# VHH binders against Epimerase family protein SDR39U1 homolog, chloroplastic (GC1), part 8

Target 1, 310 residues: Epimerase family protein SDR39U1 homolog, chloroplastic (GC1), of Arabidopsis thaliana (Mouse-ear cress) (q9sju9)
Amino acid sequence: CSSQKESQMTVSVTGATGFIGRRLVQRLRADNHAIRVLTRSKSKAEQIFPAKDFPGIVIAEESEWKNCVQGSTAVVNLAGLPISTRWSPEIKKEIKGSRIRVTSKVVDLINNSPAEARPTVLVSATAVGYYGTSETGVFDENSPSGKDYLAEVCREWEGTALKANKDVRVALIRIGVVLGKDGGALAMMIPFFQMFAGGPLGSGQQWFSWIHVDDLVNLIYEALTNPSYKGVINGTAPNPVRLGEMCQQLGSVLSRPSWLPVPDFALKALLGEGATVVLEGQKVLPVRAKELGFEFKYKYVKDALRAIMQ

## First folded at step 1 (VHH)

Design n06 (framework vhh_7n9e_1)
Fold by ESMFold2-Fast, scan of step 1:
Structure n06 (fold): chain B 310 residues (1-310), chain A 119 residues (1-119)
Amino acid sequence: as target 1 above (310 residues)
Amino acid sequence: DVQLVESGGGLVQAGGSLRLSCAASGFTFSSYAMYWGRQAPGKGREWVSGINTYGGSTAYASSVKGRFTISRDNAKNTLYLQMNNLKPEDTALYYCAKEDYGYFWSDYWGQGTQVTVSS
């Protein structure tokens, strides 16, 4: 009766050691789901998910992925997701290659599973970079892709996930800028604001299509458990802002000034080549999530920032 | 007081053209990006087009791209939408909106202008 509403899934997760993945694992564990972490670094995953604190979690190195994907209910593919970390040209190239390779491997393992042991759903990350950059455009799930390099990467990434067997429900989450204290671009910006050195990056006019990490995790969870979640879903909060406004709201929440531009050297030191992701933006609306009845905890950026900094 | 007044709508046959105008007042028009949105009967608001502060960059919803052209005259504080090859599915109440810190239409202050396209 009640167990039907709380039916346990076995979820295989790539990218579980990242900022979003760690929060997803916490959510899945809280709901008593079985978790299989698919990782390329077993030792790093064991440091993040020690057996003492995560009893029963399975951590599989790449050679073991086939045995974990087979028999799992669902797969969440977060590997290669753009998160706030220092990017070098070498890392950026690796990130592109790893996204496509990991997604392809996951899809191959799903497709080559016997029907009775095949996962029934694949929730695969992609990014709002799909739409390209624009100070004037407004994008939703029906919008065409941009024509820049990141849009090309997202098209190939999504196309790879869509090669999953027709019996597998595929949900593609185009993830915006994820806000949280323990990761992402925000975690790197907070120290500058606390030192009275906060302010906009570039013009401050670029769009900042943000989402609170808990809302993103909840959206991924809905995509796992609700069969109505199929195809492309924008993982962005309903009220995107210009970066300048985001900086004003962050300054307000921290009781710090927000008019001092972040120096180019500081931005490159923090994000390396990833700085281009923050310097250019796109206004992306979560039209599908709204149509599906998804309820955002943090609809406005100031509320999200208050909750994070509390 | 910020005010946006839309005009230029009407009844037109499929394949026809209309030009919408939006007269803006109460703010420095040239300092803000501007948008056109629409709401069809029984549907939610939908973004149609956007234009940057000086008119050098524009964007369009896929449903109208190639048929609609957004433009602005900063000296006259006026936003325009030239609509060509209109289709029955373009029937909607059209709104202009000023750039804001939320959904593009949250700053709407006018009645909109009705466009009805017959087959």
Scores: ipSAE 0.000, ipTM 0.250, lowest interface PAE 15.4, mean pLDDT 81

Design n07 (framework vhh_7n9e_1)
Fold by ESMFold2-Fast, scan of step 1:
Structure n07 (fold): chain B 310 residues (1-310), chain A 122 residues (1-122)
Amino acid sequence: as target 1 above (310 residues)
Amino acid sequence: DVQLVESGGGLVQAGGSLRLSCAASGFTFSDYYMYWGRQAPGKGREWVSGISGSGGSTAYASSVKGRFTISRDNAKNTLYLQMNNLKPEDTALYYCATLDYGWSEYRTFDYWGQGTQVTVSS
């Protein structure tokens, strides 16, 4: 990186331009940490983090990543292609490929740093898709991996991050459905509810293991600063709900009906094989976060939705 | 080439009114949900009000409900916020935004304006 920032931590972040990443950057800036944005498109990152609003932030395109990872205190890896899109064979390969490729690059840069300049912690994203889908099962960090494609992606993604040198503390955050006004599931759902056309996707019986974006950002922050956070940690709120219940609560918060379902055929027409991401789910509990004493601000989905729509 | 340009802010006494405008270009404005957000000095961003693409449905934060009115003119690609009975706590940088549709945990870009400053003296 071309600029040295004096702070308690210097944090290199991939995926900083995404929904979660932008909130993480705001959290890190609030605590006076130095931030190095690792991006594949410097121009796009500069639009999101313009110098006038983000003085002192370093934005590095891929050829510059080595000089930014080296000498940073920590790396947060959030990069990946969105999974809720239309799946062709090529897109399926790129969903896995983008996650593995970016994670491998980050790990290689960490491992090839001199010991004195090597980051001491890697917080890497993964997903609750690790567990597969089930309407009856309950999963925690000790549960076995599922058998579907996304479970395979998560296994390889996590395995790639775990190739970091043994002196680097690795925390793997299996992220649930992130709720916030600036992206994710709610960005798609709110307009339909406001038009009186809201309702469950598919049966509504699939589990919805959600987390408020601020709680997820705080969990990532805790993983950066607290050495007790290592290994796999589920990034999900303590009280998952079925999607139908989530839709009822959203309708209640917006003073709108939640009865109009989006049928399977419509979702399959829009998303192809990717429709399984919204039609199926898993009940995932944050057992490790609770054991570590993490305090969730939003334990119940209605409170989270109320805060988001404020 | 999406561009959002806010205007209409200024200094006003408590109890006064202001009308904010947001000129949008580079996308099919009538197809997108639009919203107003604000950021007060030393605080994070707060959602204020939203409006559907057709203008048929609106929503408001409890702090502004009954005082603010969001509207849009799709023929002119313009979003409005009529602010009445302004309070000192409404002092903030106000910005308009739209969300790109699609289920995504990793959005590459939010379309945000630069903002227009509203200062309410007591």
Scores: ipSAE 0.000, ipTM 0.124, lowest interface PAE 15.7, mean pLDDT 81

Design n08 (framework vhh_7n9e_1)
Fold by ESMFold2-Fast, scan of step 1:
Structure n08 (fold): chain B 310 residues (1-310), chain A 123 residues (1-123)
Amino acid sequence: as target 1 above (310 residues)
Amino acid sequence: DVQLVESGGGLVQAGGSLRLSCAASGFTFSSYGMYWGRQAPGKGREWVSGISSSGDYTAYASSVKGRFTISRDNAKNTLYLQMNNLKPEDTALYYCARESGYDFLSGYEFDYWGQGTQVTVSS
């Protein structure tokens, strides 16, 4: 037996209480890493990570983040304030402001840490909204940014993370539509399947660049542990689908009809400007992840949906 | 302050029934969709059921469909989960959550969760 011990990390995580963050915490604990949860609400985080089930986990309120970022080996930034489905100009400012403010605070804490106690890697979330929307275009990590509001948010979000000290390796994960039964797009889509018999939203021709939550968590983990993961990496599965195909596959797995479409006006009435997120999309390929040798567990959406809904 | 307090859990034999309640306070309950989730020992949290703000639309995970019924009483600010034909695999901490919305950047989100109520199904 020539087994070597895995390197031990102390990882500070913002957004740990969210859908993706909870799965990341499980992965980090499984590999015996120390975890520091950076949260805006200690009581909320303690509900998600009770001490009896998560012994040794550190939960820090915002006033204590400095003491946790200092001395951690890595920081994962997944944070943003919860978002209402009813987008308004004020909510849009909050979406952008929350992401920029949290990222800026994390970067400032990293940069102001003494060199000997400074984290060496920052894995920061961003999104495929960076590329804008298109029914005909195909995007990868070398593609230019879009011109819409979400592209602007992503540009500023990424720019803020890139202000980290030059000694810090920064990986930016442009996250697609995350699939998992305990959250993500499926939690939203399942009610529509019950309410409108599960037809496609809008034209059904918009692209749906999905990723299974476990593949996303594994990609974040590789970005933490593998020094070759640097810069922009698309967090999307290798085979994007049209939304109509996604709805057809989901309907098949749920044994529900997928033929009655949800009218655009009804969706806009429920979601306001946020309806654009569902009505428009982009085809995004994980070129960088594939070049780095990342192995996706779920390459096709049908297999992902079957695994999730079992 | 927003509070969600679950109750009604306990020990029950396989094939039995249990009714969970979630008392909500600190917000306009009738304006929000609500959800039930569960977490089994050593496993991640999973979505169980959801209900629209009006109560007119409901959804269920395939593992509980036909056995569980979600409902709400907006006059009492209370969410319910009627659990019938319980199985040992239904053993978990059950919690309620308030819907915050869907965001493409982060996926579907909940902004408040209760502390949960333990359900143990013996065989």
Scores: ipSAE 0.005, ipTM 0.244, lowest interface PAE 10.6, mean pLDDT 79

Design n09 (framework vhh_7n9e_1)
Fold by ESMFold2-Fast, scan of step 1:
Structure n09 (fold): chain B 310 residues (1-310), chain A 120 residues (1-120)
Amino acid sequence: as target 1 above (310 residues)
Amino acid sequence: DVQLVESGGGLVQAGGSLRLSCAASGFTFDSYAMYWGRQAPGKGREWVSGINWGGGSTAYASSVKGRFTISRDNAKNTLYLQMNNLKPEDTALYYCAKETYLGRSYFDYWGQGTQVTVSS
């Protein structure tokens, strides 16, 4: 019987211009898959994926997405507005609205494709915010949703992806805090540590359910190619840490002190309601990935940080 | 150690009413959405109704909407299904289920069920 992973795919990707998306595009190209970038800004996508460096890549404006989703083997949905900015009521509405709108459009395009040209798999991003926040609880894919705003966003986001036709395999990746030099938490924290001004945000007791960007990309790749990957899969490394420990390990890797805390009131002043993203967290275990035999390259945060800072 | 124990089924005439109960233990009841499903003879399991963790949001299959009411008592770890204007096609084994993960199959942790028979 032929290996499913040896087949060339045509993969349509939303959110390809983000730091996770850029790494996914590199991974898919390395395996000789055809890539269709679904974007709301063609000019930005062309700057990130110039034809000189990405020969054969297709870049589609939103009006062209139908022609790209049709005939694709698979769709990866990574699009979403960043959540680590100051939350106003309008930004809060846009965080949810952008995720629901893009996911709904992708699902509609999949469902309205002729059967012979319909994608067979949808890998859609969601987030560990699904579980809410807790300093004492531990969560896996069988855990309940939380009761806060981000949990509500994740429930509706996931519900929207699940409206895909029943014949389409849907994998929902609840993504933790992604570690990479080019974005996310590390892009914000590294400059402060290099100036000897690093330390835990808030109490440092909040859980930090991290994942290295390459492990996340490989997990998405497995979800694309392995039919056993369906339903909810936590995109988190096996050994979550408290934020204070993460800051200590980052300081150690950079040979910098990690003891200057940022007080809760300062973060609330800067980020408003969005401060809860930084001040609170959740301990999330990748039980499904482990059961499916997924092999993490970076099981411990110090190894991930050393690899990133090389 | 999740345990779900359904009760309240029985024989009833068309147009009658029954109230089903599900006693839950082994998990933090007020943190999970709960569901009622049913399986008629010779048919697969079908979803009937759902209620969120706090009881503020409910949903129903089109076939039962307006006739059935789902509710919960978090202090007593108990889920209820009030069934009014019962029809012969409502005859089935009724199960309660706990939310396990988001997906098209949320039928893990079913109880033993309670039989509802509606005579015409």
Scores: ipSAE 0.000, ipTM 0.122, lowest interface PAE 18.6, mean pLDDT 80

Design n10 (framework vhh_7n9e_1)
Fold by ESMFold2-Fast, scan of step 1:
Structure n10 (fold): chain B 310 residues (1-310), chain A 122 residues (1-122)
Amino acid sequence: as target 1 above (310 residues)
Amino acid sequence: DVQLVESGGGLVQAGGSLRLSCAASGFTFSTYAMYWGRQAPGKGREWVSGISSGGYSTAYASSVKGRFTISRDNAKNTLYLQMNNLKPEDTALYYCAAGYDYVWGSEDFDYWGQGTQVTVSS
């Protein structure tokens, strides 16, 4: 006997208009869940989720967030400033401030909900930047935090989510480099490879702890529906690669060369302090997800790239 | 007390220009991203433009891209919107808002003002 779970959730989502959020909304709709998009720009969200294509979706501007969080089954917090941008002191502060303030607001709205109308689950994004960077180290959910700026941001981001009421199950997904054609690293790299100008950023020796966007969305979905998913879970595929290897595999899948490197100094000139995001990385293993029995559709980067490009 | 006070609206002919200002007080202006939104009579709110806390990153709605320019002066706690080549469709109440979300994708509003009316005649 096999039957699909029939429980309907009402899920409030911040960051739904982003690359990951759009795929999550599609997954939740496919399983007939009710969705409340928490946004500060109703106009932007309506462009991405027009009523004709997304009947029944609720799009809430900030003044409406309280009424949407209250009465929802779960909240997914994906909001944040893109990290792969030119860093200035101001942008650096916005990276941290955006993540902390949105998360704090969500937590406050959850905590101030009457017990009978309070969400039972908070799935909150964080990042593998928690671990810092290393060419030789290996990290899992039991590893200590790094000491760089992104590690500090992730510590405070996670700490803010953990202030949720004790009755709320909190899952923290430390997200790796998300692969999909509609955004993230690949959307920026594919055009250059198609023009025969692809190659590694920096040395190519930095670790690339990737995850296919569908696996990440499925992991978030599992965290929403399975009460065993609690605490920190690395959102990374089981077989991380060096960036140079990823570029070779991408070139192979596209039938293009991967030999044109972008030098370190050029990236630093273009991205300032943000260059460390692309020049340095960390080898992060999804130990918790494996222990929980999560089944990755794309275990190896070549299979993920092939699926995305086909 | 947090206050955002918009000014600079008025009646203008199609093809004309207006410069809107938003004077901020009661919070550390330089730490907030700032935004302009608008609401036309009988229509919902529309995001128009956003600018990062330091003024280094900007974003615009497709309907105003190339015609409007957002800027800020952190020393004066003031946000600006330079509106050029105005169209009758730009007629709306324009308001400023403060938040911490990114200028691309999602706009987060912690505080917003009462607005300034812009009317564009044919």
Scores: ipSAE 0.000, ipTM 0.148, lowest interface PAE 16.7, mean pLDDT 80

Design n11 (framework vhh_7n9e_1)
Fold by ESMFold2-Fast, scan of step 1:
Structure n11 (fold): chain B 310 residues (1-310), chain A 120 residues (1-120)
Amino acid sequence: as target 1 above (310 residues)
Amino acid sequence: DVQLVESGGGLVQAGGSLRLSCAASGFTFSDYSMYWGRQAPGKGREWVSGINSGGGYTAYASSVKGRFTISRDNAKNTLYLQMNNLKPEDTALYYCARWGEDYLSGYDYWGQGTQVTVSS
């Protein structure tokens, strides 16, 4: 259905060059919003968002972010160091430091803007890793934080975003495993399915709290426009699955057998210690999104996979 | 700038062999897993083979397993695909790809591709 006429926003976005960010920029452009890309690599961002395809887009390197945050309606913070990398003490510090540093800078720029030019909403990414890992537990936005390293990162990441000026509405999206053809977990899993005829990764009992990239982008968009979206909101589809079920459904959609197990040492050899992202998980329900009346386009993983592979 | 340049394609008869090369530049090649994909006219992209950063682990699509061999020379920043016992259904544009630094990155750079045509 056609939407009613909406007022134009000016949205500043960190992490716009990533898989989720690129899809968000496309959605904002399609709705005629003004977009300001806040990036550490202007040349990379210009390659991804050429003026020919994104007329009027502003691309700002870090020294210029102040001039973009000031006067924008909203800020979407998706920036962070990839969390599924080899985990050494130095990398652990950089994963946490990168997320905290970028979020802190964004918050400082918001808070130091004159009131009339200050953004009114901050939508900031966090992750379902907040809850830790469990094969038996079920988590929602009221659940306590886990005790592992990623939970610590998420606690500080969220705490940093919450330092935004009292007049700024902060929405924290705890993002699950994002599914799309051109990135994220699914792009890695497809080669493994073709390689191993698609079997379970590790035990297959770990939870896979997925979300289709379009549903995540729509959730971020609702958080931008709907003042009821405040505080923590899980960015996960309503029907999480075990990884073994995910693998079976992907095999079905690709017409591949799903019986051959993928050894965890092979996955670790390809991905390093970052393989923990697929070897451990948590069952996370989007209770707040459902309470707010959010309509998921892809409620079941098989429907999401069929749409992506079409 | 990151560059991936494929070569070695051409016309070959069924049962023949070809060796594809992918010259990488602009990044530390030895730090990245590399992949070969292919796309036939009017069809979607198909993953063909992958190799980890050190070359110790390789993987193949079931359609090419036993016929194709992926390898790399980190000293020369070059990825290879040795294709044996080629079949008409192997006809496609073959391209190499780099996987980004983490599991969630996906393929972050692609080459232009090199055409492989297998006659009956």
Scores: ipSAE 0.000, ipTM 0.197, lowest interface PAE 13.6, mean pLDDT 80

Design n12 (framework vhh_7n9e_1)
Fold by ESMFold2-Fast, scan of step 1:
Structure n12 (fold): chain B 310 residues (1-310), chain A 126 residues (1-126)
Amino acid sequence: as target 1 above (310 residues)
Amino acid sequence: DVQLVESGGGLVQAGGSLRLSCAASGFTFSSYAMYWGRQAPGKGREWVSGISGSGGSTAYASSVKGRFTISRDNAKNTLYLQMNNLKPEDTALYYCAKDTYYGSGEWFDSEYFDYWGQGTQVTVSS
């Protein structure tokens, strides 16, 4: 990977074509950093980041990742298969496998870089699924891991990132439900609300530990630039809500009803074991981010929803 | 500002016991794994024992396993090392260390220690 532009940082990013990754690339460009996109689909990445609109961005297919990680200042690892789909045993293995495989490759490339050309920081995604699910418990970065499948995935995912060379600062961002118009949960829900068919999924009592996409991108940026950001940091807004409250506030912001529920049976029929991702949640607080002085732009879900919908 | 202050060292006869303490300040004590290390005269630093932030998991070097017990009091921000059946080869400067990673759980026995105290001397005579 040949970068013709120099800036304050050169950042290699996996998962750059995803919802969060696209916003991170915009933020890094706005701050005049050099960006290297590490992708398994060069054609998709070139469609999302055409040279005309993104001059200077380097796009590397997997065989080229070695030459791009080497000589970059930092690596941001956001790659992983979507979890909101119907789970078969094969898909469950690929949910874990894709995360472990990409993270392991990134770590190996970092560790095999000459010291002078080695990235100094790795910011690696993980998820609030680490904590398992509960309607009554409250979790922060000191809480133990859950015992369900997604908790197992997060433990192995985090453990893989932590194998990075000792001279590399590792920050692990346990990401909540990311809110933005162009992807994630809201992109799926907004069309139904616009058609007067919105409402809670399952009981609506499950916790919804959300974060606005711009706050998450800013948190990743702080983890890149501030050496105090090391180890585990919850990527969640300070005021989690129950899913039913989120749906009610989304309906309010859109001036639409939020009365049509989607029962557990229907979600289980559509998503199988994967329905647990939608039907259950966890209340996760960003204790570490607050202690580090991170300032959330959107502390309350209604403000986030209003900003997204404008 | 992280500060670790060790105490409880001294002169003891072989077969004796000592209890070391480490008073911690400047960070959220319960959020970090803590370690005891030692350095004998003319030798490099040796890892002795580790304990997770919650206190639920402990680990020991083979040379001290069964004789030493690590513990912590998160309400008092204090780490302890109970040393029993001391041997002349246990003579060393003992210091506590803070892990680099924020979070409870199983991230002990790390190669990356963030801060070391000034130490407390333990001398075991025959």
Scores: ipSAE 0.000, ipTM 0.343, lowest interface PAE 12.0, mean pLDDT 83

Design z01 (framework vhh_7zox_3)
Fold by ESMFold2-Fast, scan of step 1:
Structure z01 (fold): chain B 310 residues (1-310), chain A 118 residues (1-118)
Amino acid sequence: as target 1 above (310 residues)
Amino acid sequence: DVQLVESGGGLVQPGGSLRLSCVASGFTFSSYAMGWVRQAPGKGLEWVSDINSGGSTGYADSVKGRFAISRDNAKNTLYLQMNRLKPEDTAVYYCARDYWLGEYFDYAGQGTQVTVSS
């Protein structure tokens, strides 16, 4: 197949130790690409990617990032703090600050590389929070930005990545809610459903623009290897659902009820302003990915959930 | 106003033990992953161990089997039990609040000195 004929890349990755990053590293290794992990903690990354199991992976502490970015063919930027937690003014600053600082560092290292050793592509994460929230609106890559705090974070995050030198192809992946067994929303929800305590967060009417982790990793991989992937691309599955429907289908897959809701007041008491991340959502369509011919393995949430729980 | 206050450091001989404590205030301790990082003389920061809000732990290879991290959410306190200490463990140990993307500590305390020498 075509993947077997692909030229080897050397890919530098920030955020490689996270849920999505670990799966990306596995995909890149499967296709025989060389991988350089750019980390803030070399010891932690070496625990996740020990040399015995990951021969040939380079792990670089921040002081070493310059030598790793220089001479790599591509950079994937996935680093950032989680947003689904309790927000204080300090935490809100670090949600934005961590994304801007890491992205700015990566862009500076790319731009300051000699032209012959400069990466030719930057695939940088952003999020569907760019669009704000709505129960009635539908968003695609041409839609305007929202007016809430997460939309502001996404605008600045994307703007930072776009400062890359003009000879670097930049792809910005606006990532939806990533589904996988050992991370993200499902790792939190599955135990409650198995105890007969599952149900929707808030009203269940908020949009849930999900994507299976393997489809997201494959989309990032296409953005790395296919020069037609540039600019903004929504990393969401073609059939978003309302959260209540997702919970009903998760309950169905697990043979459990899905009627026990977590009320708005409880979430607001625990998460403060951060509760809007789980209480509100947006319907986001992957128009650009579909136009580029990207083939989703999991087009419908029930199929994704069945595959994850097998 | 986030505060992390470490204690329990000191001078011990090789093979000895120490228990470090970190008292947290100014945030909901039970909701955060917490960790220990250290800095040896003339070296950079090294991650030692972490524990998430659910109690799952991780350890650097250099300390596996010798150190144990734990937390007491009722007392807002993080612990590091350090056994079979080596001269190479000599460092300032910092308690750190970690947001669980695995790579970032957003707050650290002032540190506590551990010296392992005969």
Scores: ipSAE 0.000, ipTM 0.160, lowest interface PAE 16.4, mean pLDDT 81

